Miniprotein binders against q553d3r833to1016. Designs and how they scored, part 9

Target 1, 184 residues: q553d3r833to1016
Amino acid sequence: NRFKSVNELYSTELSYLNSLLILRDFYFIPMEVEARVTKLFKSEEINKVFSNLKSILQISTEITHLLEERLSVSPVKIGDIFVKFAPIFKIYVEYVNNFDKVAPQLKAMTENPQSKKFFSEQRNKSRVATDINSLLIMPVQRCPRYELLLREILKHTQEDHVEFKNIKSAYESIKDINKYINDR

## First folded at step 6 (miniprotein)

Design m43R
Fold by ESMFold2-Fast, scan of step 6:
Structure m43R (fold): chain B 184 residues (1-184), chain A 95 residues (1-95)
Amino acid sequence: as target 1 above (184 residues)
Amino acid sequence: GSRVKILVIVMGDSPEKLREFAERVIEEARKLAEKLGGKITVRVTEDGNRLLIVITVEGLTPEEAKEIAERLKELAEELAKKLGLEVYIIVEIEK
C-alpha cells in the first residue's frame, strides 16, 4: 500500500545515508589524512575516486531529515521534497559517469600491497562487512532506486489524492535524469 | 518558534566568485537573523567546483521565517546571475 511504499523510501534513504557516512568517516577522511601524513595515497587520486560524494552526502542528509519530519505528522506529505530536489539530482550524473572512468584507479588503489592493511583496518573499525568498492557504487544504485520507489508510491496514489501531482512530477523528473545517465 | 532552513548549492569555475557568493549570502543571513532576534547556524561544504551552504535560523515567527527565506532566495539568485554562477536553492520552513 501507499504507507508501506513511503516508509520503504524513508528506510532505504536512512540506510543509504548511513552507508555514505561510513564511506566518508572510515575511508574518505582517513585516506585524506594518510595522503598528508604518510603519503600512502595521492590527494588527486582520492578526489577522482570519491568524485562529488560530499554533495551527494549533504543532499541525502537533507532528504532524510525532511522525510523524518514529514513522517512524524499526519497526513504524510513527501512529494514536494522530491519536486524541490529533482533539479539537484543532476549532480548524480557526474558521480555515475565518473564511477566507470575511475574503476581502474580504484582497483589499483585497493589491490596495492602497501594499502591493503589500511583498507582491512578501516573495514574492521567500521563494524560493517561492506568494503569500499561496495560503498562507492551505492550512489550509482540509488538513482534507479529513487525511480522505482517513486513509481511504487505513484502506483498506490489515486489521481484525486493531494500528493498525486507532486509524486508524478518527481517520478517523471527522476526518470528523465536516469534516462540521461543511461544514454551516456 | 518557527525555523527556516535554506540549502544553497552554487557552482562555477571561479573559486573567487564562489567565495564572494558565499560571503555575501551568509552576511545577509546573519544581518537578518540578528535584526529579527533569531539564532543562526551556517555550514559550508566545498566540493570541487561547488559550494553547499546550509543556513538555519531558529526562534522566528512564521512571518519572519518567510521574510528571511524570500530575501535570501532573491539575493542568492541575483548574485549568482551577476557572478555567472549556477545556483539551486531549497527552502524549508517549520514551526
Scores: ipSAE 0.512, ipTM 0.806, lowest interface PAE 2.1, mean pLDDT 89

Design m43T
Fold by ESMFold2-Fast, scan of step 6:
Structure m43T (fold): chain B 184 residues (1-184), chain A 95 residues (1-95)
Amino acid sequence: as target 1 above (184 residues)
Amino acid sequence: GSRVKILVIVMGDSPEKLREFAERVIEEARKLAEKLGGKITVTVTEDGNRLLIVITVEGLTPEEAKEIAERLKELAEELAKKLGLEVYIIVEIEK
C-alpha cells in the first residue's frame, strides 16, 4: 500500500536524522573540543573524517520537517520534496567518496589506544549501541535506501495519481546519483 | 499568516565571493521582510567550501510569501552567476 510506503520513508528519515544528530553531538562536537583543549585529535583530521556532515544534517532536517508537514494533510503529497532536493543530493556523492578515502584514518583514530577511552565514553553517553563507525556510514547507506524507498512508493502509485510524475522523477534522479557513486 | 522558508546552498572556492553572496542575499531578504511587515530569521552555516543559508519569513499574506520567494530566488540565481558560484535553492511556502 502507498500510505505504508510513504510512512516508512518518513519514519526511516526521522531515525536517520536522529542518528546524525547523535553523530554530531556525541562525536563531531566533542572531538572538536578535544582537538582544541587536549590535542587528542587534529582539527584537520576531524574535518576530513566528518566531511560535509553539516550539509547532510541540514538537508535531512529540512526533508524531515517537510515530510512531517505533508503527512499532516490529505491528500499526502511528498514527491515534490524529492524533486526539489534531487540536485542537492550531489552533496552525498562527496560524502560517500570521502568515506572510502578516509576509512584508514578513521580506523587509525578509533583503534588508537589514546583515543579508545574517549570513544567508549561517548558511546556510553549517547545511550545507543551504535558506535562512530556505524554512524559515519549511515549517509553512505541512506543513498541506496532512498532509491529503494522511492521505488517502493512508485510501485504503489498509480500512473494517473497526481504524484506519479514527481515520484518517478525523484526515483530516476536518485538512481542516477547512486549509479554515479557505484561507478567510482 | 503565511510563512516562506528558503534554503540556499552556495558553493565555490572563494571565501570572499561566498561572503559577498551571503551578505547580498540576506540584505535583500531583510529589506523585503521589513517592507512587508514580516518577521525574519536567518541562519548561516559554513561547511568547507559551501554556505548553507536558511531564511524564514513569517507573518505574511500568501501573495507576499510568494513575492519574497520569487525575488530572493531570482536574486540568488543571478548573483551566483555573476560571482561564478554554484547554487541550489529550495523554497517552501506554508499556507
Scores: ipSAE 0.618, ipTM 0.834, lowest interface PAE 1.6, mean pLDDT 89

Design m43W
Fold by ESMFold2-Fast, scan of step 6:
Structure m43W (fold): chain B 184 residues (1-184), chain A 95 residues (1-95)
Amino acid sequence: as target 1 above (184 residues)
Amino acid sequence: GSRVKILVIVMGDSPEKLREFAERVIEEARKLAEKLGGKITVWVTEDGNRLLIVITVEGLTPEEAKEIAERLKELAEELAKKLGLEVYIIVEIEK
C-alpha cells in the first residue's frame, strides 16, 4: 500500500544518511587528520575520492528532516519535497562520474600496507561490517533508488488523490535526472 | 512562532565571488532577522567549488517567515546571476 511505500522511502533515507555519517566520521574526517599529522594520505587524493560528499550529506540531512516532519502529520504529503529537490539532484552527477575515475586510487589507498591498519581500525571503531568501498558507492546507488521508490509510491496513489500531481512530477523529474546521469 | 530555513548551494570557479555571495546573503538575512525580531542561525560549509549555506530564522509570524524567504531567495538568485554563479535554493517554512 501507499503508506508502506512512503515509510520505505523514509526508512531507507534514514539508513542512507546514517551510512554517510559513518563515512564522514570514521573515514573522511580521520583521513584528513592523518593527511595533516602523519602524511599517511595526501589531501588532494582524499578530495578526489570523497568528491562532493559534504553536499550530498547536507541534501540527505534536509530530505530526512522533511520526511520526518511530513510523516508526523496527517495527511502524509511528501511529493513536494522531491519536486523541490529535483534540480539539486544534478549535484549527484559530479559524484557518480567521479566514482569510476577514482576506483584505482581508492584501491591503492586501501591496499597500501601502511594504510591497511588504519582502514581496519576505522571499520572496527564504526561497529559496522560495511567497509569504505561499500559506503562510497551508496550515493551512486541512491539516485536510481529514489526513482524506484517514487515509482512505487505513484503506483499506490490514485489519480484523484491530493498528492498525485506532485508524486508524478517528482517521479518524472528524478527519472529525467537519472537518464541525464546515465547519458553523460 | 514560525520558522524559516533556507538551504543555498552556490557554485563557481572564483573563491572570491563565492565569498562575496555568502557575505552579502548572510548580511541581508541578519538585517531581516533583526528587523523582524527573529533569532537567526547560519551555517556555512565549503565543498570544493561550492558553498553550502544554511540560514534558519525562528520566532516569526507566518507572514514574516514568507517575507524573509521571498526576499532572501530573490537576493540570492540576483546575486548569483550578477556574479556568474550557479545557485540552488531550498526554502522550508514551518509553523
Scores: ipSAE 0.522, ipTM 0.806, lowest interface PAE 2.0, mean pLDDT 88

Design m43Y
Fold by ESMFold2-Fast, scan of step 6:
Structure m43Y (fold): chain B 184 residues (1-184), chain A 95 residues (1-95)
Amino acid sequence: as target 1 above (184 residues)
Amino acid sequence: GSRVKILVIVMGDSPEKLREFAERVIEEARKLAEKLGGKITVYVTEDGNRLLIVITVEGLTPEEAKEIAERLKELAEELAKKLGLEVYIIVEIEK
């Protein structure tokens, strides 16, 4: 049903946001500290690997907040959120393109014997099984998942529903962005 | 009261122009909030050649929230054009 589909969009966005916060708090910020204090990492390499994570995190924060507000009232309308954010999702293109390009640097960084203890300790502190590699790929995976989730919501939205046009517009916009990502 | 939240993402190759953009938009937001008796919160995140500016103003009437939103959006778009910057603006007015 439609309600189930919308709740899946929200619950997976919340999980996604929490994973990005773990990536920031247990890897990105501590690695920047190590780059300044111990020289274990180079700031330039950290910036290349994490790309525009700060932008993606802020976008997900705002989307999560808006979804929470919209789900608390009836009828549930969320399509306009994605219509408004559609132009901004081009930011994901940069992240996805960068991810493939920096894969060798990320591998070298995580397999370096001098940094293995750091990564193990940060993973333990985060209290999640997910490692840095699995966290960094999440924005790459979230883009096609937005398309699938919006498609499912559209499937369960009748043509006479008050937000049919916004859901359809959101779906088509995200689909176009994913096509652009896949073509590059 | 009503709340307005404005997310501004601005990007370009000149750090000086990005700073000028942010300072002018934030200054206008603070002046408007003070004039209307609203409580303002501003967060700025730097991300490479981008700035993300979140402006929230609370304690407004619906008309005041709309006024702030329209004036800041217009200023941001005009200033970005003048400075040769790319800008994305999202406005949410909540009760």
Scores: ipSAE 0.591, ipTM 0.824, lowest interface PAE 1.8, mean pLDDT 89

Design m45E
Fold by ESMFold2-Fast, scan of step 6:
Structure m45E (fold): chain B 184 residues (1-184), chain A 95 residues (1-95)
Amino acid sequence: as target 1 above (184 residues)
Amino acid sequence: GSRVKILVIVMGDSPEKLREFAERVIEEARKLAEKLGGKITVVVEEDGNRLLIVITVEGLTPEEAKEIAERLKELAEELAKKLGLEVYIIVEIEK
């Protein structure tokens, strides 16, 4: 039903946000520290690999907060959130395009014997089995998932429902962004 | 009281113009908050060719929250246009 679809959008957004926070706290920030202190990494390479993660993290933080607030009241309305954020999702285009471009650099960094211990120690500290490669691809996977989740919500939203226009608008906007990403 | 949260993502190729944009938007936000007796928090984060600006003002009436939101959105849009920057603004008002 519609309620299940909306809760799936929220629960997967919360999981996604938590994964991005792990990526920031156990990889991005520590790698920047290593670049300054031990020179294990070069800041330029870190910036290329992580791209605009900070912007994506901020977007997911705000969406998660708004979903939590909207789910706490009845009737549950979430369509306007995605209408508001639709233009800003173009920020994902840069991240997705960059991911494919920097894949060889990321592979070299993670397979380098000198950095192997750093990456294993950071994964252990994070208390999750997910490695940096699996975390970095998450924004790439989240874009098509937003489309699928919004499509499912729209499927369970009747044309006369107060949210129909906003959900349909949000779905079409995300679909257009994903098409643009795929066409590049 | 009501709270207004404004997320501004501004981007461009000129660090000087990004800095000018942020300084002017933040200055206006601080002036409005002081005038209306609100408590302001500002967080600025750099992300390559982007600045992420989060402005939160609390202790406002609903009308004051709307006034701050409208004034800052208008300023940010006009300033970005003048400086040749791309800007995204998300406004949330909590009562």
Scores: ipSAE 0.553, ipTM 0.817, lowest interface PAE 1.7, mean pLDDT 89

Design m45V
Fold by ESMFold2-Fast, scan of step 6:
Structure m45V (fold): chain B 184 residues (1-184), chain A 95 residues (1-95)
Amino acid sequence: as target 1 above (184 residues)
Amino acid sequence: GSRVKILVIVMGDSPEKLREFAERVIEEARKLAEKLGGKITVVVVEDGNRLLIVITVEGLTPEEAKEIAERLKELAEELAKKLGLEVYIIVEIEK
């Protein structure tokens, strides 16, 4: 069912966006406040760990809103969204490459006895069980997820469907980006 | 009415040129929105050597939405080239 595949793309994007908003609101912004007030963190280290999260969050916000609008009308057309955003997904390459490089800094921050209370309190305030490590890896996991989701939509899109060319183009573009990430 | 949304991602190693780019593009967007009686919303996200600018104009005719889209895209591309910046532009028109 094509419609089921498209709804899975939307539903997982909405969940992903919500996770990024939690990461921003309960970790990124409060950590920057602590860097200024208590000096518990260094702004430079925060910026290295969070990388280009602001850009990724804004991109996901725009994709989510576009998916919501497109799902409200029939026939459902979403392929052009991903064709337009395909060049921008190179921004994920920066985040994914940075994630591996900053793993030791992130571990040091989260295992520091002085910051343990801060992270515990922020997790409690967020009302979710997901910790900062699990949230920060989400963009890394979302890249291959886009490929799998577009592949499923393509499988359920007939060659004569109005969306076939756009979905195929989007899938190939994201597949190439993921191959580049995996090849280093 | 129709709505146009323009996402501009601009990148470069000069903060002064990035700021000049944003000011010029946003100024033109505001002038066009005012001229056509549209309601404008602008979001600017600063992220390292990159700016993301989201310009939304509502309350337009389809022809006006297309005009704003074409003129802002042309300006952004021309200005990025002049300032030596890398730019990506996504245009969405809701009719």
Scores: ipSAE 0.611, ipTM 0.852, lowest interface PAE 1.7, mean pLDDT 90

Design m45W
Fold by ESMFold2-Fast, scan of step 6:
Structure m45W (fold): chain B 184 residues (1-184), chain A 95 residues (1-95)
Amino acid sequence: as target 1 above (184 residues)
Amino acid sequence: GSRVKILVIVMGDSPEKLREFAERVIEEARKLAEKLGGKITVVVWEDGNRLLIVITVEGLTPEEAKEIAERLKELAEELAKKLGLEVYIIVEIEK
């Protein structure tokens, strides 16, 4: 059913946002502190690895809040959210392309004996089993997931439904972005 | 009352032009909020060659919320064009 599909979009967005917040709070911010205080990391290298995470996090924050607001009212309309954000999703292209380029730097950081204790301690503090590598790949995985989720919502949205045009438009837009990314 | 929230993502290679853009958009937002008796909150994030500006104005009528949204969107688009910046604007009006 359509409502189940929309709730899956919301629940997975909330989980995704929480993962990005863990990445920011237990890795990105603490690593920047270490770069300044102990020189364990280089600020330039941190910026390369994390890329435009701040932008992606803010976008997911806004989408999550909008989905929460819309789900509290009947009838549930969410298509315009994704139409509005469709042009912005191209910033994911930068993140995904960068992820492949910085893989050697990320591996060197995580396998460095001097930083191994830091990563272990941050993972313990986060209270989740997910490590930095698993967190950093999440935006890479979220892009194709948006396509699948919108496609599923579209399948459960009749052509005469008020949301049909917006959901279809959003789906086609994210599909085009993913096609560009997949050319890598 | 109604609330308007505007997310602006602006990007370009000139930090000076990004700063000018932000200062002018925020200044207009503050003037409009003051004129209409709304409560304004502004948050600015820097992310490389991008600025993310979140402007929230509360305590408005629905008509006032729409006026602020339309005027800030128009200003941001015009200013980005003049400064050679790329801009994305998301507007949400809560009744």
Scores: ipSAE 0.201, ipTM 0.632, lowest interface PAE 4.3, mean pLDDT 87

Design m45Y
Fold by ESMFold2-Fast, scan of step 6:
Structure m45Y (fold): chain B 184 residues (1-184), chain A 95 residues (1-95)
Amino acid sequence: as target 1 above (184 residues)
Amino acid sequence: GSRVKILVIVMGDSPEKLREFAERVIEEARKLAEKLGGKITVVVYEDGNRLLIVITVEGLTPEEAKEIAERLKELAEELAKKLGLEVYIIVEIEK
């Protein structure tokens, strides 16, 4: 049903946001500290690996907040959120393209004997099984998931429903962005 | 009271122009909030050649929240065009 689909969009966005916060707090920020204090990492390499994570994190934060606000009132309307954010999702193109380019650097960094202890300790501190590689790929996976989730909501939205145009527009916009990403 | 939150994502190759953009938008936001007696919070995140500016103003009437949102959006779009910057603006008004 539509209610179930919308709640799945919200719950998976919240989970996604929490994973990005773990990536920031247990890897990105501590790695920058190590680059300054112990020189275990190079700041330039950290910036290349993490790309525009700060922008993606802020976008997800705002989407999560908006979904929470809209779900707190009846009737639930969320289509305009994704219409507003559709142009901004082009920022994901940069992240996805960068991810492929920096895969060898990330592998060298995580397999370096000098840094293995750091990564093991940060994973333990995070109290989650997910490692840095699995966290960094999450934005790459979230884009196609937005498309699938919006398609499911559209499937459960009647053509005469007040939200139909906005959900359809959002779905088509994100589908176009994913097609552009997949062509590279 | 109503709350307005404005997220501005601005990008371009010139750090000087990005800084000028942020300073002018934030200055206008502070002036509008002061004039209307609203409580303003501004957070700026730097991410490479992008700035993310989050402006929140609380303690407004719904009409005042709409006024601030419209004026800041108009300024940001005009300023980005003048400075050759790419800008995305998201506005949310809480009842």
Scores: ipSAE 0.141, ipTM 0.590, lowest interface PAE 4.4, mean pLDDT 86

Design m49D
Fold by ESMFold2-Fast, scan of step 6:
Structure m49D (fold): chain B 184 residues (1-184), chain A 95 residues (1-95)
Amino acid sequence: as target 1 above (184 residues)
Amino acid sequence: GSRVKILVIVMGDSPEKLREFAERVIEEARKLAEKLGGKITVVVTEDGDRLLIVITVEGLTPEEAKEIAERLKELAEELAKKLGLEVYIIVEIEK
């Protein structure tokens, strides 16, 4: 049903956001500290690997909060959120293109014997099994997931529903972004 | 009371102009919040050639929330144009 589809969009967004927060707090920020203090990492390489993660994290934070607010009121309307954010999702194109480009740097960084203890300790502190590589790929996977989730919501939204136009527009916009990503 | 949240994403290749933009928008937001007796929170995220500014003002009437939203959106668009910056603005008003 429609409610289950919308709730899946929200619950997966919340999980996604929490994963990005772990990536920021246990890897990105500590690695920047190490770059300044011990020179274990180069700041330029960290910036290349993490790309525009800060922007993606902030966007997901705002989307999560908006989804929470909208789910507490009937009828549930979420399509306008994605319509408003559609122009900003071009940020994902930059991240996805960068991910493929920096794969060799990420591999060199994680396979360096000097940093092995750092990554092991950060993973333990995070209290999750997910490693840095698995976290960094999440925005790459989230874009096609948005399309699938919006398509499912649209499927369960009747043409006379108050948000039909917005959910259809949101789906088309995300589909266009994913097409652009795949064509690059 | 009502709450207004404004997300401003501004981008350009001049750190000085990005800083000027942020300072002027935030200053206006703080002045408007103080005038209307609202509680303001501002979060700024720096990300390369991009700034993300989240301004939240709580404890407003619906009319006051709309006034703050309209004035900050207008200012942000005007400043971005004057400084040659690209800007995206998302406004949410919660009753």
Scores: ipSAE 0.633, ipTM 0.845, lowest interface PAE 1.5, mean pLDDT 89

Design m52F
Fold by ESMFold2-Fast, scan of step 6:
Structure m52F (fold): chain B 184 residues (1-184), chain A 95 residues (1-95)
Amino acid sequence: as target 1 above (184 residues)
Amino acid sequence: GSRVKILVIVMGDSPEKLREFAERVIEEARKLAEKLGGKITVVVTEDGNRLFIVITVEGLTPEEAKEIAERLKELAEELAKKLGLEVYIIVEIEK
C-alpha cells in the first residue's frame, strides 16, 4: 500500500545515508590523513574519486531528517520535500558522470599492493561487508532508485489525494534527470 | 515554540564572493534571531565551488518563524543575483 511505499523510501534513504557516512568516516577522511602524513595517496586523486560526496551527504542528511519529521505526524505528506529538492538533484549528475571517468583510477588505487592492507583494515573497522567500490557506486544507484520509489508511491496515490500533484511532479523531475545521465 | 530551518545552497566560481554571501546571510540571520529572542545554530559545509548553509532558529512563534524565513530568503536571492551566484533555498517550519 501507499504507507508501505513511503516507509520503503525512508528506510532505504536512512540505509543509504548511513552507507555514505561510512564512506566518509572510514575511507575519505582516513585517506586524506594518509595523503598528508604517509603520502600513501595523492590528495588530487582522492578528490577526483570522491567527487562531490560532501554535497550528496548534505542532501541525503536533510532529506532523511525531513522524512523522519513528516512520518511522525498524520497525515503523512512527503511529496513537497522532493519538489523542493528537484533542482538540487542536478548535483547528482556531476557525481554519476565522474564515476565512470575515475573507474580506472579507483581500480589502480585499490589494487596497489602498498594500499591493499589499508583498505582491508578500514573495511574491518567499519564493521560492514561493503568495500569502498560498493560504497562509491551507491549515489549512482540511488538516482534510478529514487525514480522507482516515487513511481511506486505515485501508483498507490489516488488522483484526488492531496499529495498527487507533488508526487507526480517529483517523479517526472527525477525521471528527467536520469535521462540526462550517460549510461556508459 | 516553533523552529525554522533554512538550507541555503550557493555556488559560483569566486571563493571571495561565496564567503561574502555566507557572512552577510549569517549576519542577518543572527540579527533577526537576537531581535526575536530565538536560539540560532549555523552550520556551513564547503564542497568545491558550493556552500551549504544550514540556519536553525528555535523558540519562535509561528509568525516569527515565517518572518525570518521570508526575510532570509529575500536577502539570499538578492545577494546571489548581485554577486552572480546560483542559489537554492529550502525552508522548513516545525511547530
Scores: ipSAE 0.734, ipTM 0.880, lowest interface PAE 1.1, mean pLDDT 90

Design m52I
Fold by ESMFold2-Fast, scan of step 6:
Order: sequence, then C-alpha cells, then structure tokens
Structure m52I (fold): chain B 184 residues (1-184), chain A 95 residues (1-95)
Amino acid sequence: as target 1 above (184 residues)
Amino acid sequence: GSRVKILVIVMGDSPEKLREFAERVIEEARKLAEKLGGKITVVVTEDGNRLIIVITVEGLTPEEAKEIAERLKELAEELAKKLGLEVYIIVEIEK
C-alpha cells in the first residue's frame, strides 16, 4: 500500500544517512587526521576516494529531516520534497563516476599491510559489521533505489490524488539521472 | 514563529567567484533577517569546487518567511547567472 511504501522510503533513507555518518566519522575524518599526524594516508588520495561525500551527506540529512516532519502529519505528502531535490541529484553522477575510477586506489589503500590495524580498529569502533568498501558504495546503490521506491509510491498513487503530479515528476527525474549514469 | 531554511549548493571552477557569491548571498540574508527581527544561522561547507550554504532564519511570520525565501532565491539565481556559476536552491518553510 501507499503508506507502507512511503515508510520504506523514510526508513531506508534514515538507515542510509546513518551509514554515511559512520563513513564520515569513523573513516573520512580519522583518515584525514592520520594523513596529517602519521602520514599513513595522503590527503589527496583521501579526497579522491571520498569525492563529494559532504554534499551527498547534506542532501540526505535534509531529505531525512523533511520526510520525518511530513510523516508526523496526516495526510502524508512527500512528493514536493523529491521535486525540489530532483535537480540536485545530478551531484550523484560525479560520485558514481568517481567510484569506478578510484576502485584500484581504494583497493590499494585497504590491502596495504601498514593500514590493516587502522581499518580494523575503525570498524570495531563503529560497532557495525559494514566495512569502508561497503559504505563507500552506498550512494552508488541509493540512486537506483530512489527510482524503485518512487515507482512503488507512484504505483499506489491514483491519478486524481493530490500527490500524483509531484510523485510522477520526481520519478521521471530520478529515472533520467539513473539512465544517464547507466549509459556511461 | 515561522522558520525558513534555504539550502544553496553552488559550483564553479573559480574560488574567487564562489567566495563572492557566498559573501553577497549571506550579506543579503543577514540584512533581511535584521530588518524583520529574525534570528539567523549560516553554515558554509566547502566540498571541492562546491560551496554548501545553509541559511536558517527563525522567529518570523509566515509572510515574512515567504518574503525572505523569495528574495534570497531570486538573488542567488541572478548572481549565479552573472558569475557563471551553477546553483541549486532548496527552500523549506516550517510554520
């Protein structure tokens, strides 16, 4: 049903945001510290691997906040959120394209014997089983998932529903962005 | 009172133009907030060739929140065009 689909969009966005916060707090920030203090990593390489994570994190933060607010009132309307954010989802194109490009560099960093203890300790501190590789791919996976989730919401939204136009517009926009990414 | 939050993501290859954009948008936001007696918070984050600007103004009437939102969006779009920058603007008004 529609409400179930909207709640899935919210719950998976909250989970996604929490994963990005773990990526920032247990990997990105500590790696930047190590680059300055111990020279275990090069700042330039960290920036290439993490790409525009800060922008993506801010977008997810705002979407999560808005979804939480909208779900607290009835009737639930969320389509305008995604219409407003649709143009900004183009920043995901840079992240996704960069991910493939830096895969060999990320592999070299994670397989380096000198950094094994660092990655193991950060994973333990995060208290989640998810490693840095699994966290970094999340924005790559979230883009097609937005399309799937919006498609399900649209499927359960009748043409005369007040949200129909906004949900359909949001779905078409994210679908176009994903098509552009996939055609690369 | 009402709250208005404006998220601006601006990008370009000139750090000087990005700085000019941010300074002018923030200055106008502060002037409007002061005129209307609102409380303003501004957060700026650098992300490569992008700036992320979050402007929050609270303690407004709904009409004042709408006025600030419209004025800042118009300024940001006009300024980005003049400076040759790409800009994305999200406006949220919480009553």
Scores: ipSAE 0.596, ipTM 0.824, lowest interface PAE 1.6, mean pLDDT 88

Design m52M
Fold by ESMFold2-Fast, scan of step 6:
Structure m52M (fold): chain B 184 residues (1-184), chain A 95 residues (1-95)
Amino acid sequence: as target 1 above (184 residues)
Amino acid sequence: GSRVKILVIVMGDSPEKLREFAERVIEEARKLAEKLGGKITVVVTEDGNRLMIVITVEGLTPEEAKEIAERLKELAEELAKKLGLEVYIIVEIEK
């Protein structure tokens, strides 16, 4: 049903945001500290691996807060959120394209004996089993999932529903962005 | 009171122009908030050739929230055009 689909969009966005915060707080920030203090990492390599994570994190933060606000009021309207953010989702193109290019560097970095203790300690501190590799791929997976989630909401939105036009527009925009990502 | 949140994403290849853009938009936001007695919070995130500016002003009337939103959107669009920057603006007015 429509209610279930909208709640799935929200709950998966919240989970996604929390994973990105773990990536920032237990890997990105501590790795930058190590680059300055111990020289365990090079700042240039950290920046290449993490790409535009800061931008993606900020966007997910705003989407999550907007979804929370809209879900607290009846009738629930969320289509305009995705219409407004659709042009901005092009930033995912940069992240997805970069992810493939830096995969060898990320592998070398995580398999380096000198950094293994650091990664193990950070995973333990994070209190989650998910490692840095599994966290870094999440934005790559999230953009196609926005399309799938919006498609499900649209399927459960009748043509005469007040949100039909916005949900359909959002779905088509995200679909175009995903096609653009796949065709680059 | 009413709250306005404005997310500005600006991008370009000139760090100096990005800084000028941010300083001028934030300065106008602070002036408008002070004039209207609102409480302002500004968060700036730098990410390569991109800046994300989140401006939140609380304690406004609905009319004042709309005024701030329209003024800052107009300024950001005009300034981006003048400086040759790409800009995306998202406005949310609560209450």
Scores: ipSAE 0.571, ipTM 0.821, lowest interface PAE 1.9, mean pLDDT 89

Design m52Y
Fold by ESMFold2-Fast, scan of step 6:
Structure m52Y (fold): chain B 184 residues (1-184), chain A 95 residues (1-95)
Amino acid sequence: as target 1 above (184 residues)
Amino acid sequence: GSRVKILVIVMGDSPEKLREFAERVIEEARKLAEKLGGKITVVVTEDGNRLYIVITVEGLTPEEAKEIAERLKELAEELAKKLGLEVYIIVEIEK
């Protein structure tokens, strides 16, 4: 049903945001510290690998907070959130394109014997089994998942529903972004 | 009281113009919050050619929250046009 689909959108966004926060707190920030203090990493390489993660984090944080607020009030309306953020979702195109480009650099960085202890220690501190590679691919996976989730919500939204226009608009926008990513 | 949260996303190729934009928008936000007796929080995140400016003002009436949102949106749009920047503004008003 519609309510179940909306709750899945929220719960998966919250989980996604938490994974991005782990990526920031246990990898990005500590790696920048190591670049300054021990020179274990080069700041330029860190910036290339993490790309526009700060933008994605900012957007996911705001979407999560808006979903939480909207779900606390009846009737539940979430379509305008995605309409407002649709123009900003082009940041995902930038991230996905960069991910493919920097894959060899990320592999070299994570397989470097000198950094192996660092990555092992950060993974342990994070208290999750997910490693840096699995975290960095999450935005790549989230974009097509937005399309699937919005499509499912639209499928359970009648044409005369107050949210129909906004959900359909949001779905078409994210679908276009994903098509652009796949067709490059 | 009511709360207004405004996310301003501004982008362009000139770091100087992005800085000028942020400074002017934040200055106006602080001025409006002080005038209306609201508590303001501003967080700025920089990512390449983009700035994310999150302005939260608490302790307002609903009418005051709407006034701040409308004034800041108008200023940000005008300033972005003047400076040749691309801007997106997302407003959330908590009743």
Scores: ipSAE 0.570, ipTM 0.828, lowest interface PAE 1.8, mean pLDDT 89

